VHH binders against Low-salt glycan biosynthesis nucleotidyltransferase Agl11 (agl11). Designs and how they scored, part 22

Target 1, 357 residues: Low-salt glycan biosynthesis nucleotidyltransferase Agl11 (agl11), of Haloferax volcanii (d4gu70)
Amino acid sequence: MKGVLLSGGTGSRLRPITHTGPKQLVPVANKPVLEYAVEDLKEAGITEIGVILGHKGREEIQNLLGDGSDYGVEITYIVQGNPLGLAHAAGCAKDFVGDDDFVMYLGDNILKEGVVDLVESFESGDFGAGIALQEVENPQQFGIADVDDQGNVTQLIEKPDEPPTNLALIGMYVFSPAVFDAIEQLEPSWRGELEITDAIQSLLEDGYAIDSHVVEGWWKDTGKPEDILEANQLVLEDKSLKKRGTVSDDATVDGRIELAESATIEDGAVVRGPVSIADGAVIKSGTYVGPYTSVGPNSTLEGVHIENSVVIGESSINTSGRIVDSLLGKGANIGSADDFLPEGRRLVVGENSQLKL
Key: E = the ipSAE of ESMFold2; O = the ipSAE of OpenDDE; V2 = 0.75 times the mean of E and O plus 0.25 times the DockQ between their complexes.

## First folded at step 10 (VHH; framework vhh_8pnl_2)

Design n6 (from m0 with S53T; at its last look DockQ between E and O 0.00; V2 from the best seeds 0.00; counts 0 for: pae E 24.8 > 2, placed apart)
Fold by OpenDDE, look of step 10:
Structure n6 (fold): chain B 357 residues (1-357), chain A 117 residues (1-117)
Amino acid sequence: as target 1 above (357 residues)
Amino acid sequence: QGQLVESGGGLVQPGGSLRLSCADAGFTFSSYAMAWYRQAPGKERELVARITTGGRTNYADFVKGRFTISRDNAKSTLYLQMNSLKPEDTAMYYCAARYIGTWTDYWGQGTRVTVSA
């Protein structure tokens, strides 16, 4: 079985963070979202992975993943020329996949339980596809599966106006090579995209059985800033956190803390977990780092009260203010304006920035 | 980069049969999904039949079992067996090839089918 990892998209909903990089590289608990996918695939025994690249962030993704050796996998890069939809992205992997079954993983998705169960379930029978389902409150925004009383998939509909169920397809699939024939028969949807949901429906219509798996754990699509923060919370809550860095004697550390080897918590700092602090990060005196905060590499925090936030990295935060529910881009520089006259905020705000002051 | 050349068109009586061929030159035929389209005078081009690289077929509603699309990868040739032809089937018939990776269509020049008493 092979893996097909989708790493396309513009990440427009994550702007301005994604102006400088692809959304798949945004960190959750100090790990790029894309790495979770690679790890999940590997956990399932999948070591040959095709990465489908879009127009955004090709070099950055390639720099991160390389040839896959750092992750114990083999990576092949495939360029999707036009973003014609998820089904098309999958189709681009046809030559790579060959006659093998494959897992398609959307690179901006995070799944708590990984894909082992999905893969094993698929392999236990003769299926055209395996799908993972989760109940959602807004089924109109997803591919939806209708299932009978026995749990068999009877229909799949992409973003139906009148959804038959609230069972949404999440961003992990298992496919037989038959999916390529289905894809080749597709027409663009009303949205103008080649829908993966339609491909699976086509398989169903052609007589293939569809293996459905209801996800028991949490799932996140990290398309929006709030999604990143929620994912960060969930991951930090579940993740095994190791303290390897330096904690000063007069620092207060409570709860679960991941502290990288070269990270430092200085005297007078207060850290309350769950928190992740990456390499080179320095938590200085007078700083409070509260639960569900991730501090990215080479970041310096001084005097700030920060909670439920993601500091991506290379950031300097020196303020007596409070920061909550925030996603701070790489290289963010936040200082105090207390000593400046006239009183007021001094802002350098980029395009598509969102501020709540 | 490739070239598609249709043949087999002509004049036939209602109820008659024709076999269209589309020969490929210059590209890997087996890697392309193939299709037949037709365009009648004053009408839009419409899909007649598709065949995937794996041999899965799909037909327009008006075909109703009368036509069969097939492919011979060894000969790099697409076929359309047309039986029980009707006057309304009169059109220019085009062969199309689509590569899934680029979703790009290549077209032949067409072959004319005329069904008339």
Scores: ipSAE 0.809, ipTM 0.929, lowest interface PAE 0.5, mean pLDDT 93
Fold by ESMFold2, look of step 10:
Structure n6 (fold): chain B 357 residues (1-357), chain A 117 residues (1-117)
Amino acid sequence: as target 1 above (357 residues)
Amino acid sequence: QGQLVESGGGLVQPGGSLRLSCADAGFTFSSYAMAWYRQAPGKERELVARITTGGRTNYADFVKGRFTISRDNAKSTLYLQMNSLKPEDTAMYYCAARYIGTWTDYWGQGTRVTVSA
């Protein structure tokens, strides 16, 4: 079985964060979201992975994943021309997949459970596709499965106006190669895209059985800043965290922390876990880092109180203020007001920024 | 909030010893990082020693091996054992406390230590 890992899309809902890179590389607990997907595929025994590259961030994704050897897998990169939807992206993998079954993994999704059980369920029978499901509160936002009393999939609808259930397809699928004929026959949806749920529905109508698996534990679609923050909380809560870096004698550290080898917590700093602090980061005097905060590589924090936040990396934060529930992009520079200028906030903010001051 | 009160200062000959104490009935020391500072006339206040909530210590180089900081959280008392005292140790000694998770230091009024022949 092969893996097909989708890394397309512009990430416009994560602007301005995604101006410096693709959404799949935004870190959760200091690990790019895309790496969680590669690890999940590897754990399911899938070592041949086709990564679908979209318009944006191709070089960054290839630099991160390389040939896959660092992850114990073999990666082939596949360029999606036009961003015409998930079914189109999957169709681009036809030659890579050949006659094999494959897992389709949306690269902006993160799961506690991984995909082992999904694959085993699919392999237990003769299915055209297998779909991962979870109950959601807002089913109009998702592809929705209707399931009979025995758990058989009977209907799939993309973002329905009148959802028949609250069982949402969560970005993980297993397909036989039959899906490629279904994709070829698709017409664009009302959104102008080739929808993967329509491809699966076509398989149903052609007489294929469709497996379903309701996942256990949390799942997150990391499409918005608040989704990144929630995923960060979930991963930090579940993860075994290792303290490898330097904690000076006059620092206070409570709870579980991940402290990378070259990271430093200096005198007069306070850290309350669960927290992740990456390589090259320095937590200086006067700083409080509270629960569910991830401080990215080569970032320096001094004098600031920060909690439930993600600092993506290479940032300098030197201010006595409080930062909560925040996602700070790469290279952020937050300082104190100049003593010789009128007091006030001096801001340079990007397109689609959301600030509460 | 109470006030930190230092005691145990006084006049001592070079080579002698003193033990400073810092207490306040209004503090539960277990949640505070604690420190001793000193200030000689005409000089800036300088760190002498500090001790974290978990008991880890750090000393200024000029007192290392001669002074020992310790704390008794059950009695809410901070100590500084000062041995092998030198005339340059003459200063007002201050207790400082910082509640875990805050940036505010609380200071005592100080206790005078005079080392002279």
Scores: ipSAE 0.000, ipTM 0.087, lowest interface PAE 24.8, mean pLDDT 85
ESMFold2 (binder alone), look of step 10: mean pLDDT 81; pTM 0.823

## First folded at step 11 (VHH)

Design p2 (from n4 with D31N R98Y; framework vhh_8pnl_2; at its last look DockQ between E and O 0.69; V2 from the best seeds 0.00; counts 0 for: pae E 9.8 > 2)
Fold by OpenDDE, look of step 11:
Structure p2 (fold): chain B 357 residues (1-357), chain A 117 residues (1-117)
Amino acid sequence: as target 1 above (357 residues)
Amino acid sequence: QGQLVESGGGLVQPGGSLRLSCADAGFTFSNYAMAWYRQAPGKERELVARITSGGRTKYADFVKGRFTISRDNAKSTLYLQMNSLKPEDTAMYYCAAYYIGTWTDYWGQGTRVTVSA
């Protein structure tokens, strides 16, 4: 079985964070979102991975993943032209996949449980495709699966006006090579895209069985800043956190804290977990780092009260203010301005941004 | 790069039959989805029939069982058997091939079909 990792898209909803880089590289708990996908595939025994590249962030993604050796996998890069839908992207992988079954993983998705169960279930039977489902509040925004009383998929509909169920397809699929034949038959949807949901429906119509699983664990599509923050919370809550860095004697550290080897918590700093602090990060005196905060590499925090926030990296935050529910882009510089009200700030700060609070 | 060459067009009476052929040169025929299109005078080009690399077929609504698309991979040839031809079927018929692996397509020069009493 091979892996096909989709790493396209403009990331427009994550602007200004994605002005200079792809959304798949935004860190969750100090790990790029894309790395979670690679790890999940590897965990499932998939070591041959095709990465579908869009127009944006090709070099950055290639720099991150390389040839896959650092991750114990083999990576082949495939360039997709225009983003004409998920089925279009899948089609691009036809030569790479060949006659093998494959997992298609959307690179901006994070799944708590990984894909092992999905893969194993698919392999245990004779299926044209395997899909993962989750109940959603707004089924009109998703591909929807209708299932019978036994859990068999009877229909798949992309963004129905009248959804038969609230079971949405999430961003992990298992396909047989038959999906390519289905893709060959697709017409663009009303949105002008080749829909993967339609491809799976085509398989179903042709008599293929569809393996479906309702995901019990959490799943996140990291398309919006709020989604990143929520993902960060969820990952930090579940993550095994280790302290390897330097904690000064007069620092206060409570709860679960991941502290990288070259990270430092100085005297007078207060850190309350769960928190992740990356390499080269310095938490200086007078600083409070609260729960569900990730501090990216080579960041310096001084005097700030920060919680439930993601500092991507290379940032300097020197303020007496409060920062909550914030996503701070790489290279952010936040200074203190006297007499600014209100004291609390919620920010989405682009890469290399300069702010006075 | 592949080249498609259509043949089999001509003049036929209403109710008659024609068999169109499209020969491939220069690409791996078996990997390509194939299709027939037609363009009548003063009209837009329209799909007649498609066949996937796996042999699945789809027809336009106006075909109504009169036409059959088929392929011979060994001969690298696409066919369109047209029966019960009508004057409204008069058009230039084009063969097309496309590959989803690269999302590239090829077109023939067309063969003319004229249905007239």
Scores: ipSAE 0.785, ipTM 0.915, lowest interface PAE 0.6, mean pLDDT 92
Fold by ESMFold2, look of step 11:
Parts: sequence; C-alpha cells; structure tokens
Structure p2 (fold): chain B 357 residues (1-357), chain A 117 residues (1-117)
Amino acid sequence: as target 1 above (357 residues)
Amino acid sequence: QGQLVESGGGLVQPGGSLRLSCADAGFTFSNYAMAWYRQAPGKERELVARITSGGRTKYADFVKGRFTISRDNAKSTLYLQMNSLKPEDTAMYYCAAYYIGTWTDYWGQGTRVTVSA
C-alpha cells in the first residue's frame, strides 16, 4: 500500500499567517501539521509516500520532509502544476501509485485516530474506495455519506437539505487504482475543479463497493485560525510531553510541559501546562505561559501573560499585557507602549488580520 | 513529446464502414486517456468517443451505437470502428490524448472521412 499526501491549496483563510509559508507548515504543538500526516501514514505501515506539491511553498515542504529518511519513509515529490482540484491532484500520483492501493491524505488535516483503522477496514473486503467519516452537528454544511447496515456507502450527497445521516466526509481516503479511471472520466465542477467526491460517486455508479469508517476521537481541518488553536489544544491534551530543557531554580512549572533541549524557563517565570516550548525559546522573568500555549522556536517572551495561544516562532514579546486565544505569526514583535506619548496602542496589522483589543 | 498519426480515412458510400487508426510515435500510450473528435466544414470540433487508460468508454449521442472506440496498448494504437456511415458523418477526424497528471493534451493532424454516393 502507498501513501499520497496532498500539500496544495492557497491557505487564504489563514492569511496573514500563510503569507510566510504554506498552511501545511503551520505548527500545532510546535510540529508542522504536515508531519502529523507523515507519522500517521508510517504508523499504518505505509513507507512509500508521494507528496503532491501545489503552487505555493514547494521548497519549504521539501526542506522539511527531505527524502523521508528522518521519518523512516521514502518520499517522492510530485508537482501538480495547475490547481485543478483534489481529483486532479490524486490523478497526478497515478505513475507513482502503479497497481497499488493507496491512502490519500489531505496534508492540512489532523486527527487523533490516524489512518490504521481506515486501512484495515478497507482491507477487510473488496472495495473500490474507503472513506473516512465523522459525526457532525450541522450536516447540511458538508458532503454526507448514506450507509447500509453493513457499513457500505450507498450514496454521497453534497450539502443536503434533509441529510439522511450526520456522517460527514473528512480528508482521508483509501483507493484502489480503479479511481484513476473514474478521475479520467470527470468533467469540471461549477467551480472549475475536478472533485474527488464525483470520482467516488462514479465508482459507486460503476458497481464498486465503497467502504466507510467512522473515525474515533477528534479531527480538524486546519483551514482557519480557530481551527489551529483548537487543534493545538487537542494535541497538547493527548501527547506525551517531554521536559528536556532548562528550568531555573526560581521558575515555577506546574503540569505537563514540552520543553525542548535548548529552551529555557528563567527565574521569575511561571508556566502551567499543558504547554509546548520549542528550541531556542526563552521564557523570561514576569512571564506567565498558561495552558494550551505553544511557543515556537527562537522566541523570547518577557513580562507577558499568555494562554491558549500559538506563537509560530522567531518572535519577540515584551509587554505586561495579556494575550489569549491568539495565533501570532512568524517573526512577530510585540512591545510595550507604556512610556510613549500619546498614550495608546501602536499597531502594524496585515490584511485580513482579526484583532479584539 | 509524442506525435499522434491518424490513418484509415477515405471515401465510402452511405451504410459503409471504415476503421480509423491512431498511432503514437513517442508516448507511454498506456498512461493516457484517448479520444476521437470530428470537425465538419464550418462547424466546431465535437467529441465522438473517449476511452480511459483502463478501457472505459464514452460516446457522443449522435454515435447511436454505430461506432466503437478501442485501444491496443501493446501496439500503442487507438481505433475507431465506424459502421452504418451517413453523409452527416463527413468530417475531419482527430485523435487526441490526455495525460491527467499535467492535464496535457496532444492532437493529431486528422484523417478525412467522406460519405457520399
């Protein structure tokens, strides 16, 4: 079985954060989202992975993943060229996949379960495809699967007015090579893209059985800033966190923390887990880092109270204010305006930023 | 960098048959979806039939079961068997190949089919 990992898309809903890099490299608990996908594939026994590169961030993704050897896998890079949709991206992997079954993993997705059970469910029968599903509260907003009493998919319905189930398609699939014939038959949708759901529907209409697997635990598609914050919270809650760096004698650490080897918590700092603090980060006097906060590499925090937030990295934060529920982009510089006249806030804010002051 | 070369066109009487061939000069033929198009004088080019790399076919409605598209991957050749030909089938017939990995299409120069008493 092979893996096909999609790393395309514009990331427009994560602007201004994605102006400095592709959305798949935004960290959750100080690990790029894309790395979770590679780990999930490896855990399912998949060691040959084709990474589909979109238009944006190709070099950064290749620099991160290399040839895959750091992850115990072998990576082949495949350029999509034109952003013609998910079915087109999958079709680009045809030569790589050959006659093997494969997992298609959308690289901006993260989930607790991984893909082991999805793969095992697919292998338990003779299926053209298997789809991962999750129960949702608002099924009218999603592609919905209707299934029989044996778990076989009977219908795929886009945003139904009267949903037959609350089982929404999420960004993990297993395919036989038959999907490539279905993709070759597709016409572009109303938005000009080749839709993967149309390819799966074509397999159904051709008489293939389509497996379903309802995933357990949380799932997030990291498409919006609040999704990143929620994913960060969920991952920090679940992961084993290792304290390897330096905690000064007069620092206070309570709860579980991930502290990278070169990271430092100095005298007069307070950290209350679960928290992740990456290499080169320094938590200085007067700083409070509260639960569900990730402090990215080479960042310095002094005097600030911060909680339930992600500092992506290379940032300097020196202020006595509070920062909560926030996503701070790479290289953010936040200082104090306390001694400046006229009194007030000084802001330089990028397009599409959202602030509550 | 392949070139598609059509052959088998010609003059036939109504009700007659022709078999068109399209040979690949430089493709990995088995990786491509293939199609036949036609263009009558003064008209737009229209799809006649299409076949996927795996052999699944689709036909235009005007074919009405008269034409059969097929491929022989070992010979790198696409075929169109045309039966029960009508004067309305008179056109230049083109072979096309599509590689979905880059969404690249290649076209032959065409072969003329004329159906006349």
Scores: ipSAE 0.005, ipTM 0.425, lowest interface PAE 9.8, mean pLDDT 86
ESMFold2 (binder alone), look of step 11: mean pLDDT 81; pTM 0.822

Design p3 (from n4 with R98H; framework vhh_8pnl_2; at its last fold request DockQ between E and O 0.79; V2 from the best seeds 0.00; counts 0 for: pae E 3.0 > 2)
Fold by ESMFold2, fold request of step 13:
Structure p3 (fold): chain B 357 residues (1-357), chain A 117 residues (1-117)
Amino acid sequence: as target 1 above (357 residues)
Amino acid sequence: QGQLVESGGGLVQPGGSLRLSCADAGFTFSDYAMAWYRQAPGKERELVARITSGGRTKYADFVKGRFTISRDNAKSTLYLQMNSLKPEDTAMYYCAAHYIGTWTDYWGQGTRVTVSA
């Protein structure tokens, strides 16, 4: 079985963060989203992975994943041509997968369960495809499945106006090579894309059995800033957190924290877990780091109270006050304007930024 | 890079029949979706029929059951059986192969079909 990992897309809903890099590299609990997918595939015994590269962020993704050896896998990079949807992306992997079955994994998805059970369910029968499902509150925004009493898929509809169920396809699929014939006959959808759900529906109409697996535990698609914050919370709750760095005698640390070996919590700082603090980060005097905060590599915080937030990395925050529910991009510099006249905030704010001041 | 070579065109009376063939010289033929297109003088190239690697077919509306596309993977050959030909079917007919692995199209040089009294 092979793996096909999608890492395309413009990431427009994560702007301004994605103006400087692909959305799949935004960290959750200080680990890029894409790494969770690679680890899930490896855990399922999948050691040959094709990574589909979009138009943006190719170098960054290749720098992160390399040849896959750091993860115990073997990675082949595949450039998607004209990006015409998920079925188009899957077609690009045809030469890579050959005659093998494969898992298709959207690289911006994180889930507690992983894909072991999805793969085992698919292998337990003679299926053309297998799909991962979860109940959702807003089914009109997803591909939706209807299933019979035996767990077989009976119908699929991409983003229906009147959904027959609330069982949404979440970013993982298993395919036999039969899917490529189905992709060959697709026409663009109402939104102008080749839809993977239409390909699966074509398999169903051709008489293939389509497996379903309702995922247990949490799942998150990391498409918006609030999704990143929610994923950060979920992962920090589940993750085994290791305290390896330096905590000064007059610092206070309560609860579970991840403290990287070269990270430092200095005198007069307070950290209340669950928190992740990455290599080279320094939490200085007067700083409170509260639950569900991830402080990225080589970041320095002084005097600030921060909670339920992600600092992506290489940032300097030296100001009194409180930051909550925030996603701060790489290299952010937040200082104080208290000593300046006229009084007021001094802002350099890029395109698509969202601020509530 | 494979080469597609069409044959079977010619002059035919209205109501007559022709069978076009397209031979593949270098592809793994069974991996490709295949199609016939046509281009009449002064008009744009248009789809006539297509067939997937697995044998599913689609026809343009103007075909109306008169043409049949088929493939023989063992002979690496695509066919178009054209019956009940009309003068408006006069065109250059092109064989095309479509590979979704690279989303690329390959074209033959075409074969001329002329339908006139």
Scores: ipSAE 0.396, ipTM 0.768, lowest interface PAE 3.0, mean pLDDT 89
Fold by OpenDDE, look of step 11:
Structure p3 (fold): chain B 357 residues (1-357), chain A 117 residues (1-117)
Amino acid sequence: as target 1 above (357 residues)
Amino acid sequence: QGQLVESGGGLVQPGGSLRLSCADAGFTFSDYAMAWYRQAPGKERELVARITSGGRTKYADFVKGRFTISRDNAKSTLYLQMNSLKPEDTAMYYCAAHYIGTWTDYWGQGTRVTVSA
């Protein structure tokens, strides 16, 4: 079985964070979102991975993943031209996949449970495709699966006006090579895209069985800043956190804290977990780092009260203010205006941004 | 890179039959989805029939069972059997090949079909 990792999209909903880089590289708990996908595939025994590249962030993604050796996998890059939909992206992988079954993983998705169960279930039977489902509040925004009393998929509909169920397809699929034949006959949807949901429906119509699983664990599509923050919370809650860095004697550290080897918590700093602090990060005196905060590499925090926030990296935050529910882009520089009282601020700050609070 | 050459067009009376052929040169025929399109004078090009690499077929609504698309991979040839032809079927018929792996399309030069009493 092979892996097909989709790493396309403009990331427009994550602007200004994605002005300078792809959304798949945004860190959750100090790990790029894309790395979670690679790890999940590897965990499932998949070591040959095709990465579908869009127009944006090709070099950055290639720099991150390389040839896959650092991750114990083999990476092949496939350039998708125009983003004509998920089915189109899958089609682009035809030559890479060949006659093998494959997992298609949307690179902006994070799944708590990984894909092992999905893969094993698919392999245990004779299926044209395997899908993962989750109940959603707004089924009109998703591909929806209708299932019978036994859990068999009877219909798949992309963004129905009148959804038969609230079971949405999430961003992990298992396909047989038969999906390529289905893709060949697809027409653009009303959205102008080749929908993967339609491809799966085509398989179903042709008599293929569809393996479906309702995901019990959490799943996140990291398309919005709020989604990143929520993912960060969820991952930090579940992650095994290790302290390897330097904590000064007069620092206060409570709860679960991941502290990288070259990270430092100085005297007078207060850190309350769960928190992740990456390499080269310095938490200076007078700083409070609260729960569900990730501090990216080579960041310096001084005097700030920060909680439930993601500092991507290379940032300098020197303020007496309070920062909450914030996503701060790489190279952010935040200072205090001398005449302003500290106020709590929610921020979405692009790369190399300069702010005075 | 690939070349498609249509043949089999001509003049036929209403109710008559024609068999169009499209020969492939320069690409792996079996890996491509194939299709017939037509363009009548003053009209837009429209799909007539498609056949996937796996042999799944789809027809335009106006075909109504009169036409059959088929392929011979061994001969690298696409066919369109047209029966019960009507004057409104008069058009230039084009063969097309589509490969999803690269999302590349190839087109023939077309063969003219004229249905007239």
Scores: ipSAE 0.804, ipTM 0.920, lowest interface PAE 0.5, mean pLDDT 92
ESMFold2, look of step 11: ipSAE 0.374; ipTM 0.760
ESMFold2 (binder alone), look of step 11: mean pLDDT 80; pTM 0.812
ESMFold2, fold request of step 13: ipSAE 0.351, 0.359; ipTM 0.752, 0.753
ESMFold2 (binder alone), fold request of step 13: mean pLDDT 79, 80, 80; pTM 0.810, 0.813, 0.814
OpenDDE, fold request of step 13: ipSAE 0.781, 0.780, 0.764; ipTM 0.910, 0.911, 0.903

Design p4 (from n3 with R56Y N58R; framework vhh_8pnl_2; at its last look DockQ between E and O 0.64; V2 from the best seeds 0.00; counts 0 for: pae E 3.2 > 2, grease 24.21 > 24.2)
Fold by ESMFold2, look of step 11:
Structure p4 (fold): chain B 357 residues (1-357), chain A 117 residues (1-117)
Amino acid sequence: as target 1 above (357 residues)
Amino acid sequence: QGQLVESGGGLVQPGGSLRLSCADAGFTFSNYAMAWYRQAPGKERELVARITSGGYTRYADFVKGRFTISRDNAKSTLYLQMNSLKPEDTAMYYCAARYIGTWTDYWGQGTRVTVSA
């Protein structure tokens, strides 16, 4: 079985963060989202992975993953070019996949369960595809599965106006090579894209059985800033966190923390877990780091109260203010304006930024 | 690098039959989705029939039941059997191939079909 890992897409809802890199490299608990997908595939015994590259961030993704040897896998990179939907991306993997079954994993997804059970369910029968499902509150925003009383998939509809169920396809699929014939049959949808749900529906119409698996535990796509923050919470709650760095004698640490070996919590700092603090990060006097906060590499925090937030990295935050529910991009520089006239906030704010002041 | 070459066009009476062929040289025919398109003078090119690399077929409504698309992968040849021909079937007929691994399309030069008394 092979893996096909999608790392394309514009990431427009994560702007401005994604102006400088692909959404799949945004960290959750200080690990790029894409790495969780590689690890899930490896856990399922999948060691040959094709990574589909979109328009943006190709070099950054390749720099992160390399040839896959750091992860115990072998990675082949495949350029999609102009995005025309998920089925288009999957079609680009045809030569890589050959005659093998494969897992298609959307690289901006994080899943507690992983894909082992999905793969085992698919392998237990003779299926054209297997799909992972969850109940959702807003089914119009998803591909939706209609199932019979036995759980057999009977219909798939992409983002229906009138959804027949609330069972949404989540970003994990297993395919036989038959899916490539289905992709060849596709016409662009009303959105102008080749939809993976239409390809699976075509398999149904051609007489293939379609396996379904309702996942256990949490799942999150990381399409917008709120999703990153929620994924950060979920991962920090589940993860075994290890304290390896330096905690000064007059620092206060309560709860579980991940503290990287070269990270430092200095005198007069307070950290209340679950928290992740990456290599080179320094939490200085007067700083409070509260639950569900991830402080990225080489970041320095002094005097600030921060909670339920992600500092992506290389940031300098030196202010007595409070930061909550926030996603701070790489290289953010937040200081005090107390000495300046006229009094007020001094902002350099990039295109597509969201602020609540 | 191969090219698609259509043949079998010509002049035929209404109600007659023609069999179009499209031969490929220089690419692995079995890996490609194949199609026939047509273009009448002053009209847009339109799909007539298509067949996937795995053999699944689809037909335009205006030819359904009269035309049959098929492929012989061993001979690297695509066929269109056209029966019960009508004057409105008069057009240039083009063979097309698509490789979804690179999403590239290849086209033949076309063969003319004229249906006239």
Scores: ipSAE 0.358, ipTM 0.736, lowest interface PAE 3.2, mean pLDDT 89
Fold by OpenDDE, look of step 11:
Parts: C-alpha cells; structure tokens; sequence
Structure p4 (fold): chain B 357 residues (1-357), chain A 117 residues (1-117)
C-alpha cells in the first residue's frame, strides 16, 4: 500500500499567516501539520508516499520533507498543474500508485487515532474504497455518506442541500486503483470541482463495496486560525510531553510542560501546562505562559501574559499585555506602546509582523 | 501534442451499421481516457460514449445498447461500433482524448455520419 499526501491549496483562510508559506507547514504543538500525516502513514506501515504539490509553498514543503529519509519514508513529489479538485489531485497520483492500493491523506488534516484502523479495515475485505466518517453539525458543508441500518454506505453526496445524514467524510481515504477509472469519468460538480465524493459514489454505482469507519477520536481540518488553536489544544492535551530544557530555580513550572533541550525558562517566569516550548525559545522573567500555548523555536517572551496561543517561531514578544487565543506568525515582533491598554488581545499576526500593544 | 484522426463515417440506411475509428498520432494512447462525441446540425455537441484508460465504458442514454466503444492500445486506436442506426444519429462524430493529470481534452476533426433512407 502506498500513500498519497495532498499538499495543495492556497490557505487563504489562514491569511495573513499563509502569505509567505503554505498552510500545511503551520505548526500544531510545534510540529508542522504535514508531519502528522507523514507519521500517521508510517504508523500504518506505509513508507512510499507521493506528495501532491499545488502552486503554493512547493519549495518549503520539499525543504521540510526532503526525500523522506528523515521520516523513515520515501517521498515522491507530484505537481498538480491546476487545482481542479480533490479527485483531480488524487488522479495526478495514478502513475505513482500503479496497481497498488493507497491511502489518500489531506495534508491539512489531523486525526487523533491515525489511519491504522482505516487501513486494516479496508484490508480485511474486498472494497473499492474506504472512508472515514464523523458526525458534524453542518453537514451541508461536507461530503456526506448515507448508510443503512448495518452501516453500509448507500450513497455519497457532496455538500447536499438536504443531507440524508450528518456523517461527513473526513480527509482520510483508502482507495483501490479502481478509483482512477472513476475519476476519469467525472464531470465538474456544481461548484466547478472534481469531487472525491463523486468518485467514490461512482465506485459504489459500479458495484464496489465501500468500507466506512466512524472516527471516535477527534479530527481537525486546520483551515482557519481557530482550527489551528483548537488542534493545538487537542494535541497538547493528548501528547506525551517531555521536559529537557533548562528551568531556573526561581521559575514556577506547573502542569505538563514540553521543554525542548535548548529552551530556557528564566527566573521569575511562570509556566502552566499543558505547554510546548521549542528549541531556542526563552521565557524571561515576568512572563506568564498559560495552558494550551505553544512557543515556537527561537522565540523570546518577556513580561507578557499569554495563554491558548500559538507562537509559530522566531518571534519576540516584549509587552506587559495579555495575549489570548492568538496565532502569531513567524518572526512576529510585539512590543509595548507608550499608552498601553491593559486589556487582553486576540491576534492573528502574519509572518514578520510588528505590533505595539 | 498528438493528433486524433477519425475515420469510418459515411452514408447508411436506417438499421445499418458503421464502425468509426480514431487513430492516435503522438499520444501515449494507453494513458488517456477516450470518448466519442457527436454534434448534429443545429444541436450542441453531446457525449456518445467514454472508455477509461482502464477500459471501463459508459454510454449516453440514447445509445441503448446499439453502440460499442472499444480501444486497441497496441494499435493506438479507438473504435465505435454503431449498429441499428437511426436518422437521429446523423451527426459529425468526434474523437476526444483526456489525460487525467492535465484534464485537457484533445479533439479530432470529426467524421460525418449520415443515416438516411
């Protein structure tokens, strides 16, 4: 079985964070979102991975993943010429996949339980495709699966006006090579896209069985800043956190703290977990780092009260202000204004941004 | 890129048969999904039949078992066997090729089929 990792998209909903980089590289708990996918595939025994690249962030993604050796996998890059939809992106992997079954993983998705169960379930039978489902509050925004009393998929509909169920397809699939023939037969949907949901429906119509798996753990599509923050919370809550860095004697550290080897918490700083602090990060005196905060590499925090926030990296935050529910882009510089407002701030800050609070 | 050349069209009586061919010049034929379209006078171009690179076929509703699309990858040729032809089948028939990677359609110049008593 092979892996197909989709790393396209403009990331427009994550702007200004994605002005300078792809959304798949935004960190959750100090790990790029894309790395979670690679790890999940590897965990499932998949070591041959095709990465479908869009127009945005090709070089950055290639720099991160390389040839896959750092991750214990083999990576082949495939360029999607035009963003014609998820089905088309999958179709671009046809030559790479060959006659093998494959997992398609949307690179902006994070799944708590990985894809092992999905893969094993698929392999246990004779299926044209395997899909992962989760109940959602807004089924009109998703591909929806209708299932019978036994849980068999009877229909798949992309963003129906009248959803038969609230079971949405999430961003992990298992396919047989038959999906390529289905894709070749597609026409653009009313949205103008080649829909993966339609491809799976085509398989179903052709007599293929569809394996369905209801996801019990949490799943996140990291398309919006609030999604990143929520993912960060969820991952930090579940993650095994290790403290390896330097904590000064007069620092206060409570709860679960991940502290990288070259990270430092100085005297007078207060850190309350769960928190992740990356390499080269410095938490200086007078600083409070509260729960569900990730501090990216080579960041310096001084005097700030920060919680439930993601500092991507290379940032300098020197303010007496309060920062909550914030996503701070790489290279952010936040200082105090002369007329400081004592109120907390919620920020979405692009790369290399400068703010006075 | 490559060129598609249709042949086999002509004049036939109702109930007659024709076999259309589409020869590939310059394509990696086996990698392409193929299709036949037709355009009657005063009408829009419509799909007649499709065949995937894997050999899966689909037909328009009006075909009703009368036509068979097939491909010979060794000869880089697409075929349309047309049986039980009707006057309503009179049209210019076009061969089309699509590669999944680019999703671009390439077209032949067409071959004319006329069904008349």
Amino acid sequence: as target 1 above (357 residues)
Amino acid sequence: QGQLVESGGGLVQPGGSLRLSCADAGFTFSNYAMAWYRQAPGKERELVARITSGGYTRYADFVKGRFTISRDNAKSTLYLQMNSLKPEDTAMYYCAARYIGTWTDYWGQGTRVTVSA
Scores: ipSAE 0.650, ipTM 0.859, lowest interface PAE 0.7, mean pLDDT 92
ESMFold2 (binder alone), look of step 11: mean pLDDT 82; pTM 0.828

